# Designs tried in a protein design chat: VH-VL binders against q9nrl2r1430to1533. Part 137

Target 1, 104 residues: q9nrl2r1430to1533
Amino acid sequence: GGVHELSAFEQLVVELVRHDDSWPFLKLVSKIQVPDYYDIIKKPIALNIIREKVNKCEYKLASEFIDDIELMFSNCFEYNPRNTSEAKAGTRLQAFFHIQAQKL

## First folded at step 11 (VH-VL)

Design F22 (framework fv_nezutatug)
Fold by ESMFold2-Fast, scan of step 11:
Structure F22 (fold): chain C 104 residues (1-104), chain A 123 residues (1-123), chain B 107 residues (1-107)
Amino acid sequence: as target 1 above (104 residues)
Amino acid sequence: QVQLQESGPGLVKPSQTLSLTCTVSGYSISSGYYWHWIRQHPGKGLEWIGSIHRSGDTDYNPSLKSLVTISADTSKNQFSLKLSSVTAADTAVYYCARTDYYWGSHRYGMDVWGQGTTVTVSS
Amino acid sequence: DIQMTQSPSSVSASVGDRVTITCKASQSISSYVAWYQQKPGKAPEPLIYDASSLESGVPSRFSGSGSGTDFTLTISSLQPEDFATYYCQQFYDTPYTFGQGTKLEIK
């Protein structure tokens, strides 16, 4: 079971990366550009890290994969005020993810 | 050191199935991320045929999807290409290649290639 | 399918020249680009992965850059062994398409 589920996770991560609103999520937030980010966000994550975890077969359950994606969005909304481009992109990408995640 | 070696018939008749095997040495197929088949027609560029993920899932070039099957045999450390109903247009050099599975990186690219095997389709 | 278009299709250069080859994707592909060098009668050799990372053993005169739709391979000081055909490839989505190739020739 788990091996074929990993293929599904890889496809979904590719779809997220491809989405126009993925730009805030592709890589970890820069400490140089945003020095207070890591003081506020205690569990930083990004799509490149999630993809690496998929590739290394680190997700044993679909719920673990979903939790990491949701953590990524939660971090976005915690740090970024609702009126920012980052928060707006996060809202749209999260809605897209919820539709795609119904297949898992 | 990791090495890939293609093997199969150098001459195939039209309408037959072309069968090629890639033998992997110095590395386990189950440790890689993707294993690929690429071909190059005489005097032309590179064309991706398809790949097999470490999970066993396959992806094929849509232009070839109805004709191509890629499979892996982890016990022999090999993966194979079957191309059905070949024509003269399938005359090419066929390569196998690896996308590695590297700690701390999604290293997208093909880092090890076989030497290539020439296939001629003629009666 | 994502199309990769290389420019120029051929270039003539002299040893010591700076050579730049460009690859354009038909849609945004982040940094999911690799570059290869192929000499006549030989298999392609990997040069660059993830748009800008050098493969092990590749000389430092080779560099890759770019993100989104526009990608560049640069050879800072051309050597005699660099005359070859160069290919870009995208790994963003299947099919994993190659550019048409750029032939680097002696001037």
Scores: ipSAE 0.000, ipTM 0.557, lowest interface PAE 16.5, mean pLDDT 86

Design F23 (framework fv_nezutatug)
Fold by ESMFold2-Fast, scan of step 11:
Structure F23 (fold): chain C 104 residues (1-104), chain A 123 residues (1-123), chain B 107 residues (1-107)
Amino acid sequence: as target 1 above (104 residues)
Amino acid sequence: QVQLQESGPGLVKPSQTLSLTCTVSGYSISSGYYWHWIRQHPGKGLEWIGSIHRSGDTDYNPSLKSLVTISADTSKNQFSLKLSSVTAADTAVYYCARTDYYWGSHRYGMDVWGQGTTVTVSS
Amino acid sequence: DIQMTQSPSSVSASVGDRVTITCKASQSISSYVAWYQQKPGKAPEPLIYDASSLESGVPSRFSGSGSGTDFTLTISSLQPEDFATYYCQQFYYTPYTFGQGTKLEIK
């Protein structure tokens, strides 16, 4: 618990945000640009929300942090067909996350 | 200044493999987002052949999938196209192009192109 | 595959005219459209990305608009150097398909 875990979560979020495939995940999907998104996705999340939760010490366990990141990817693959630019970015960023998450 | 330059044989015989290289200067290939191959048949429009992401992940036009391979060589700052079993229908001008990435935005488009190289498939 | 259909296939216009070229996707592609200009014997040059954003160095007389299935490239006051073939391309789904092209000719 504690300071080390929060520092590790912050470092992972920063690495995800810096990644070139982060663009679909930086902020919540716009309802005006994608009107049916919130009809399909019931638990929306994005990196800015996850980072805010880290900063507010809302993750008590590494598993809770990992679950939120995995929810973000799960939402991406649920909404976006396989050959979309979003799904391709999500696939690569998720693989990168799995490598980085080995440190947690 | 970023420049892309295609190179390869101007004449290829039917059934052979066409090999083209795109040399990138003024920019590291590992810093780009996607690198593309496009062709244009004589008097016709543009056809996307395929792309390679900086990670090495490739996407190919399904009409060419079994015949096309795109690869990158970061040590030479080059990426290449191999098109196997060519026919006269593969006669075209071949272009390489870049999609660059600006953090936080999808800037999908091809912002830098090579000058093109003409390939004729003939006996 | 997503089909991109341009209209018209050719258009004749005079210097100073306002010219519009349209591009229609067979399926919704959000704003993932780029436009290119190609002059005879030359490589295509980028004009527009993300449906409406001007590429660096492109004159302000060019503009793009649209979302979903219907996209438009507009040249507000045609100049002699603008006579060329124009292509749209979608980046929403692979394969990244081009329109068939619109040839802009002097009247």
Scores: ipSAE 0.401, ipTM 0.841, lowest interface PAE 3.0, mean pLDDT 90

Design F24 (framework fv_nezutatug)
Fold by ESMFold2-Fast, scan of step 11:
Structure F24 (fold): chain C 104 residues (1-104), chain A 123 residues (1-123), chain B 107 residues (1-107)
Amino acid sequence: as target 1 above (104 residues)
Amino acid sequence: QVQLQESGPGLVKPSQTLSLTCTVSGYSISSGYYWHWIRQHPGKGLEWIGSIHRSGDTDYNPSLKSLVTISADTSKNQFSLKLSSVTAADTAVYYCARTDYYWGSHRYGMDVWGQGTTVTVSS
Amino acid sequence: DIQMTQSPSSVSASVGDRVTITCKASQSISSYVAWYQQKPGKAPEPLIYDASSLESGVPSRFSGSGSGTDFTLTISSLQPEDFATYYCQQFYHTPYTFGQGTKLEIK
């Protein structure tokens, strides 16, 4: 049930946070450092927000959790050109996520 | 105490493949974030050649026209550079360097460098 | 490719001077800049990462600042061992490009 799904979500988020390519995703992008980010990205999200949602039992379905993670990656690739450090980190972290998400 | 040491031939003939190895001691290459090759032509500045991520994913300077291959051998704690079809323009000092993962975040900078190895391309 | 342009190309200074070296990126690169010091015949030594963070063991007279396109390395009170060539490098986009270098010479 819900408890088992939430345990799996927490484990996966912890592994994403610990991954060396998580640095672009740990918390929301600063408006001061990147002024145009929120003009381009309409649904900002980060691993700290996803982790809070997991802890508060806000995901009812595995698909909702997966959608939030995929939104995070989609935002990365929308804002950051292909050969940037953020895009490269996002590509590797997303591949890692897809392998682990098979267990959800 | 992390140390990097470049090794390879000091002299290479034109059209041959230059092979250099960076031996890492005091640290596992599997624990580093990125491992880099940089070169410096005589009297000139620094040029980034390419990098290998701890996962084995590689990035190369496009100006080298697919002449570069970087690989890692975790069992020997080494990573290597192969530069094919060398010319006199490849004469340089070659450095290896590390970018580490620092307290759960990236560190954009190369914090440990080898001493450099001089490569001369001449017939 | 992102071009990193340093100014000045060379500067002459005296011990005790404040020295400022600038680095300009051809496009915005956030704070993904590192600075290195190189003495003749030696490998580059890291000074600054992420534009403003001091590498371990680097004297506090060195500081980095800037974001976007304009970056500065400052030596607040020049010492004899600081005469060297200084390089900036961007880590925003591959290829990771260096500035052409600034030679700091004895006046």
Scores: ipSAE 0.174, ipTM 0.770, lowest interface PAE 5.5, mean pLDDT 89

Design F25 (framework fv_nezutatug)
Fold by ESMFold2-Fast, scan of step 11:
Structure F25 (fold): chain C 104 residues (1-104), chain A 123 residues (1-123), chain B 107 residues (1-107)
Amino acid sequence: as target 1 above (104 residues)
Amino acid sequence: QVQLQESGPGLVKPSQTLSLTCTVSGYSISSGYYWHWIRQHPGKGLEWIGSIHRSGDTDYNPSLKSLVTISADTSKNQFSLKLSSVTAADTAVYYCARTDYYWGSHRYGMDVWGQGTTVTVSS
Amino acid sequence: DIQMTQSPSSVSASVGDRVTITCKASQSISSYVAWYQQKPGKAPEPLIYDASSLESGVPSRFSGSGSGTDFTLTISSLQPEDFATYYCQQFYSDPYTFGQGTKLEIK
C-alpha cells in the first residue's frame, strides 16, 4: 500500500520504453515478419522481457541488468546493417541508455 | 492541425547555394521523429534528398556528395536545406515532409507534406 | 542502394475497376514501405505506411499488402478522384528510395 519509489531498474526501463527510438525493442522480433532472425540471433531479448525480469526481482546486480540491455543492443547491431532504421534507432537509444545508466 | 510550408528563392544561378526553409505550424519540430527534404525534377519521379532526426542527426542521399546540409532551428520551428554549387540538374520542385512517431507503432512513411516550392537553376 | 521498381509504369482503367499496382525491392526490406498519391501540380499525399496500414482519412477502398521484396497497392473500386500517379517508398535503409511511379489514367 501507499506510494513507493520504483526500483532504479524499473524507472530506467520505463524511460527506455517511453523513448521515441524504443519501437524496435518493445517486443521480440516476429518470425513471420523476419524469418531468418532466430537463425542469426542466439539470445533474443526485448524490453518487455527485461521489464518482467525486473518485476520478478531476477537481477541481483546492476551489471546483470546492464548486460541484458547491452545484449538487446548487440543483437540489433548484429542483425541490422548500420544504415537501417532499426540500427539508427538502436544507436540513439543506446546512447540515451549509457547516459541514464550512470545513475545505477 | 500541423502544416508545413516551404520558402526560398524561385530562381538561382549556377554555382550558387540554394537555401530553402520549411516552416512548421501547429506542431513542434522537436516532437517529430524525422523531418525530410524531397525533390521532383520536371516530368520525373520523387527523389529523397535527406532527413534530420529530432536529435539533430542527419542522413543525406549519397548521390548529392556533401553538397547538402540540413539543419533545424527549434526556436523558429523551422528546418532548412542548403544545396551548394547548383547546376541546371537541380531544377525541381522541393518538398518538406514529416515522419511522426507513435508509441509502439512503426509509422514509417511521410504523413504530412508541404505544398512544394519550384526552384529553377538558370543564368 | 535499394532499388524500388513499380509495375506497371502506366495503367488505363474505368471508374468501378479494381486496380493493382506492384512494387518490388531489390532486397528484403521487411514491411517498411509507404505509398503516396500525387495529382498534377500537387504535393504527394500519404496513403499507406508500414506496407499495410491506412493513413488517417484515406478511403477504405485503398489497401496495401506485402513483406520482404514484393508489395502491392490495391484500389478496390476506382473513383474519379483516384486518377493520379502512385509512388512506393522504402524506409528500411537510407537512402530512402522511391519507385519510379505508376500513372493511373482514364480509359
Scores: ipSAE 0.336, ipTM 0.798, lowest interface PAE 3.0, mean pLDDT 89

Design F26 (framework fv_nezutatug)
Fold by ESMFold2-Fast, scan of step 11:
Structure F26 (fold): chain C 104 residues (1-104), chain A 123 residues (1-123), chain B 107 residues (1-107)
Amino acid sequence: as target 1 above (104 residues)
Amino acid sequence: QVQLQESGPGLVKPSQTLSLTCTVSGYSISSGYYWHWIRQHPGKGLEWIGSIHRSGDTDYNPSLKSLVTISADTSKNQFSLKLSSVTAADTAVYYCARTDYYWGSHRYGMDVWGQGTTVTVSS
Amino acid sequence: DIQMTQSPSSVSASVGDRVTITCKASQSISSYVAWYQQKPGKAPEPLIYDASSLESGVPSRFSGSGSGTDFTLTISSLQPEDFATYYCQQFYSEPYTFGQGTKLEIK
């Protein structure tokens, strides 16, 4: 997209990255630490990958950007039961994202 | 440096509500990630009671059911535990503790603890 | 609830010994384990967070390892001040359960 679209996506990714609940989402899940993750999650994604896609202008529509962020949260909730530390962080970060995404 | 200090009654009667406060000095409660309450029964191990996130979200040990409430007062730099309908089984040393915020990491662990306060439940 | 089982429940050792304490989770918990040291009449002191990361100010003779279900705390060369009870705790899911403790005693 355009200059304004790139700036909006980049600003939102930066806000997500800076959030204290971003820790489960900054990079792809480690197969060494979580061996069964990639057996369960077929479309892995993380904030560093989404940020690269923003920088390469791979998102043509705001909906595509939103879909990748929602996939990230969906993966979190699919793998992690609701009472886990990761799911708790994901729930709060997703709520923050929904508020910020109203600006897109 | 950061210090945590528990305060509250040393003796509580059965069926009453136990109220404890943790005073934080040298650090803002709003800057921490989680603040916890832990207890230790005489001669036994540690039991996690519950925690409060910097947002005000609370998490409680299900074994304590609806008996526990944790709250924070950022203006006083304190967080508190209320445990209702206490019995002799609630006799323990009660600790407060911090999980600090560390950029980019799930630094789950309790890096600062209070000295503990002894609570006896007895008539 | 996730059960954390420590082994052994007590161990006797001499100054200079290498000591290992094991903590087993009843289900996979990634690396969300912390270790604490407690001396009689004192609050627990943090040693390790995230299974293997040393807390600030903790001597380098302490190390943690493991992921999934099996975790170990190692003291490479035991010092007199290390005789204490050691606890593991999982932070994977609520309630954040502790192991029953391992008492490290003078042989």
Scores: ipSAE 0.402, ipTM 0.833, lowest interface PAE 2.9, mean pLDDT 90

Design F27 (framework fv_nezutatug)
Fold by ESMFold2-Fast, scan of step 11:
Structure F27 (fold): chain C 104 residues (1-104), chain A 123 residues (1-123), chain B 107 residues (1-107)
Amino acid sequence: as target 1 above (104 residues)
Amino acid sequence: QVQLQESGPGLVKPSQTLSLTCTVSGYSISSGYYWHWIRQHPGKGLEWIGSIHRSGDTDYNPSLKSLVTISADTSKNQFSLKLSSVTAADTAVYYCARTDYYWGSHRYGMDVWGQGTTVTVSS
Amino acid sequence: DIQMTQSPSSVSASVGDRVTITCKASQSISSYVAWYQQKPGKAPEPLIYDASSLESGVPSRFSGSGSGTDFTLTISSLQPEDFATYYCQQFYSSPYTFGQGTKLEIK
């Protein structure tokens, strides 16, 4: 149910944040450091935003939570070419997420 | 203090496989982010050979094609380089190095290096 | 592959001089640059990571700056132990390429 799902979302976000490949995803990309990012990526998101949404009970369905996490990875692969450090981290973290998401 | 030490034969014959090991002390290889092999040809600059992530995922310099294999042995706290079908052009000093992980941050750099081991490829 | 080009290839300087070494990437690499110092017969020693962060134990006279394609290593007041070859390296995309090196020699 709902309460169990919210607890599971909180646990999963914590697991993602603790993963060593979470560094590209912890906070929104800096406009100062990467000025063209927000010209290319129209729906920016990061783990800190997703965590806040979980804490405010803004996800009504597991699919909504999963969609935000997948958007985060999709943005990563859209902006970052295949062999970049971000893309490599994103690929491993996404695989980890898919395993953990089986619990949802 | 974290220390890396390269070991392996100083002389390898052409067409053979070069095998080098990096022994890590004072730190677990499973706690590092990436472990790298770098080489330096006599009188030349540095060349990145490849790396292994703590998960076992490997990445290799495409200029070395399928000739390179990097592996890790967590029980011995070692990681290794195999370079097949060597030629005189593979004569170099070989270094191992670490890219560390810091919680909530990454390091774009190699913060600990071995002393290097000289490999000569000659008949 | 991303090409890293250092300038100058060599420089002669005196103790007390301000020395600047530049590194140019063939494409934008954010701030994913490290700098190393290598003395003859020795392994490279890390100086700077993430373009501008000093490695532990590195003297404050060393500084790094830059983002995108242009990066700089500065030694504000050269000391005798600083004569060495300096290398930049990009970590934006594999293969993680080095610059060709800048040799800093006694004038």
Scores: ipSAE 0.351, ipTM 0.822, lowest interface PAE 3.2, mean pLDDT 90

Design F28 (framework fv_nezutatug)
Fold by ESMFold2-Fast, scan of step 11:
Structure F28 (fold): chain C 104 residues (1-104), chain A 123 residues (1-123), chain B 107 residues (1-107)
Amino acid sequence: as target 1 above (104 residues)
Amino acid sequence: QVQLQESGPGLVKPSQTLSLTCTVSGYSISSGYYWHWIRQHPGKGLEWIGSIHRSGDTDYNPSLKSLVTISADTSKNQFSLKLSSVTAADTAVYYCARTDYYWGSHRYGMDVWGQGTTVTVSS
Amino acid sequence: DIQMTQSPSSVSASVGDRVTITCKASQSISSYVAWYQQKPGKAPEPLIYDASSLESGVPSRFSGSGSGTDFTLTISSLQPEDFATYYCQQFYSYPYTFGQGTKLEIK
C-alpha cells in the first residue's frame, strides 16, 4: 500500500505497455476473434485492467500487483502453445517484467 | 523511406554454405519488431525460412533441420542468413522482409520487402 | 504445421469486376493473416495485415475479412494493375506458412 508503491506500479505498467512484446496483453482477448478463449481461461486479465486497478488504489501489497501480472502471463502460456507468436512475446515480456519487478 | 537490399553469391555448389546479407537503409534494425528471410523456388510459392526479433531471439522453419542460422549486426544495420549443406532444392529467390513495431496495434504482416536475390545451387 | 489453402488457384476476370480470393487455414488462427500481391519478376507487396487492416498506400478497393479458419481478400472493382498472383500467410504459429497462391488473369 501507499503512494510510493502505487507510483512504482504505474511506472512498471507503463514500461510493460511500451514494450514491443506487449501486444497480446494490452486489452482483454476478443471473444469474437478468439471464441474459445473464455472456455479455457477462467480469470482473464490484461494490462489495461491492471493499470485501472493501480489508478483506483486496489493493490494494497506489491504481491497483489505481481500476482495479477503473473496471472496474465500464466493465462497466455495456458492458452497459447509454445510455438505461437503470443507465447514467444509473453516469454520475453515476462523476463522483462521480472527484471523490472526487482524495483518493487 | 525504408529499403531492404539482399546481397550474396548467385551461385553456390552443393554441400557448401549459402551466406546472404540484408542491408537496411532509412531505418534502424533495433527499431523493427522482427526481420525475416523468405524464399521462392522457381515457379513456386513462398516459403518462410526464419526470423530474428530485435533482441536477437531467432525462430527457424523446422523443415530446414537446424541447417539455418540468422544473425543481426546492429552496428552495420544488417541481418544475415546462413544455410548450410545446400542442395539443388535450395535454388530460389531469397527475400528479406520486416515486421514493423506499431505500438498499440497488432500488426501481423511483413510490410517492407527487399527486391530479392537469385541463388542457384549447381555443380 | 498450419496449412493455408487458397481458392481458386487461378481466376480470370475483366476490369471492373468484383474478385474474391479465399484462404482456408487447417486450424483456427484467430485473425493473424496477411495478404500479398506479387507481379512477375517482382518481390511480394503487402496489401492486408491482421486479416482486415489495409497497408499504407494500398487502394481502398482492396479489403480483407475473416477470422478463425476462413479468410477472404476482395477487390471491389478490378483495375489493370491488379492482375498478379496473390498470397495469404498465417502469423499464428511457427513455422509461418503461405497459401499456394492465386493467379489473377485477364479474361
Scores: ipSAE 0.344, ipTM 0.813, lowest interface PAE 3.3, mean pLDDT 89

Design F29 (framework fv_nezutatug)
Fold by ESMFold2-Fast, scan of step 11:
Structure F29 (fold): chain C 104 residues (1-104), chain A 123 residues (1-123), chain B 107 residues (1-107)
Amino acid sequence: as target 1 above (104 residues)
Amino acid sequence: QVQLQESGPGLVKPSQTLSLTCTVSGYSISSGYYWHWIRQHPGKGLEWIGSIHRSGDTDYNPSLKSLVTISADTSKNQFSLKLSSVTAADTAVYYCARTDYYWGSHRYGMDVWGQGTTVTVSS
Amino acid sequence: DIQMTQSPSSVSASVGDRVTITCKASQSISSYVAWYQQKPGKAPEPLIYDASSLESGVPSRFSGSGSGTDFTLTISSLQPEDFATYYCQQFYSFPYTFGQGTKLEIK
């Protein structure tokens, strides 16, 4: 498409970024603030990285895009116990994503 | 400009249900991230009772067991606390508070508090 | 539940002093800490959110620091209006918990 066209993936990422529960997912977790994160999570990812991959046309199938978003949520639930503010935000954002992903 | 005001009975008898309302002025409840109830027993520190997310999802202090219910009425711009089967141990000052929402971000803190309302549980 | 322990429980200080209050979490909570000031008969006033971010309108003499389990609130040059009780709170997990409070008293 054109330079000014928003792909379906770009539109979905923008909606996720604007959601009130996106805050744990906007950027990679800081090793200074969370020193053990990268000892536990071996495939880190965040919305800024996913958006960059969309902009570089690295997703050729909707399944590849969905897999990266699901990895992001999987990492959240693996690191964060279910009663944490981050896990609560992740649960709500994942439900929102599943509704929006039906359009892909 | 944003103000929170607690209202409810100053005196409640043991075994009754305590009902408190927080009225929000100068700000829409739908724009906030979380809305909270906190209490302070005479001469003691602060105890978190529970919170309601802007979506209506609630989280409660397990030490209060199934005795607590928090609800929101967006049309009246209010949220409320019900605490059932009260005892003298529920005598406290009750506060409501806000955690604000920012697009794509969250802050950890309660930035606006009501003045507090004193509740005495006595026969 | 995460226990928040403040030290000291009380401190006596003079105007112009640097005062440090500490808060220790029973487990790692990243930076999910807020600090509040409470004067007798009044509601708590927010001072710090996200461990180190100053609330709007709070004087620059207040600062917060720390991550993991150990957190500090510092008042760089104590003023007469700063004599109050200070509370830390964790927002890492439910139930949210407060420290027991630190009473800052005039020497």
Scores: ipSAE 0.352, ipTM 0.819, lowest interface PAE 3.6, mean pLDDT 90

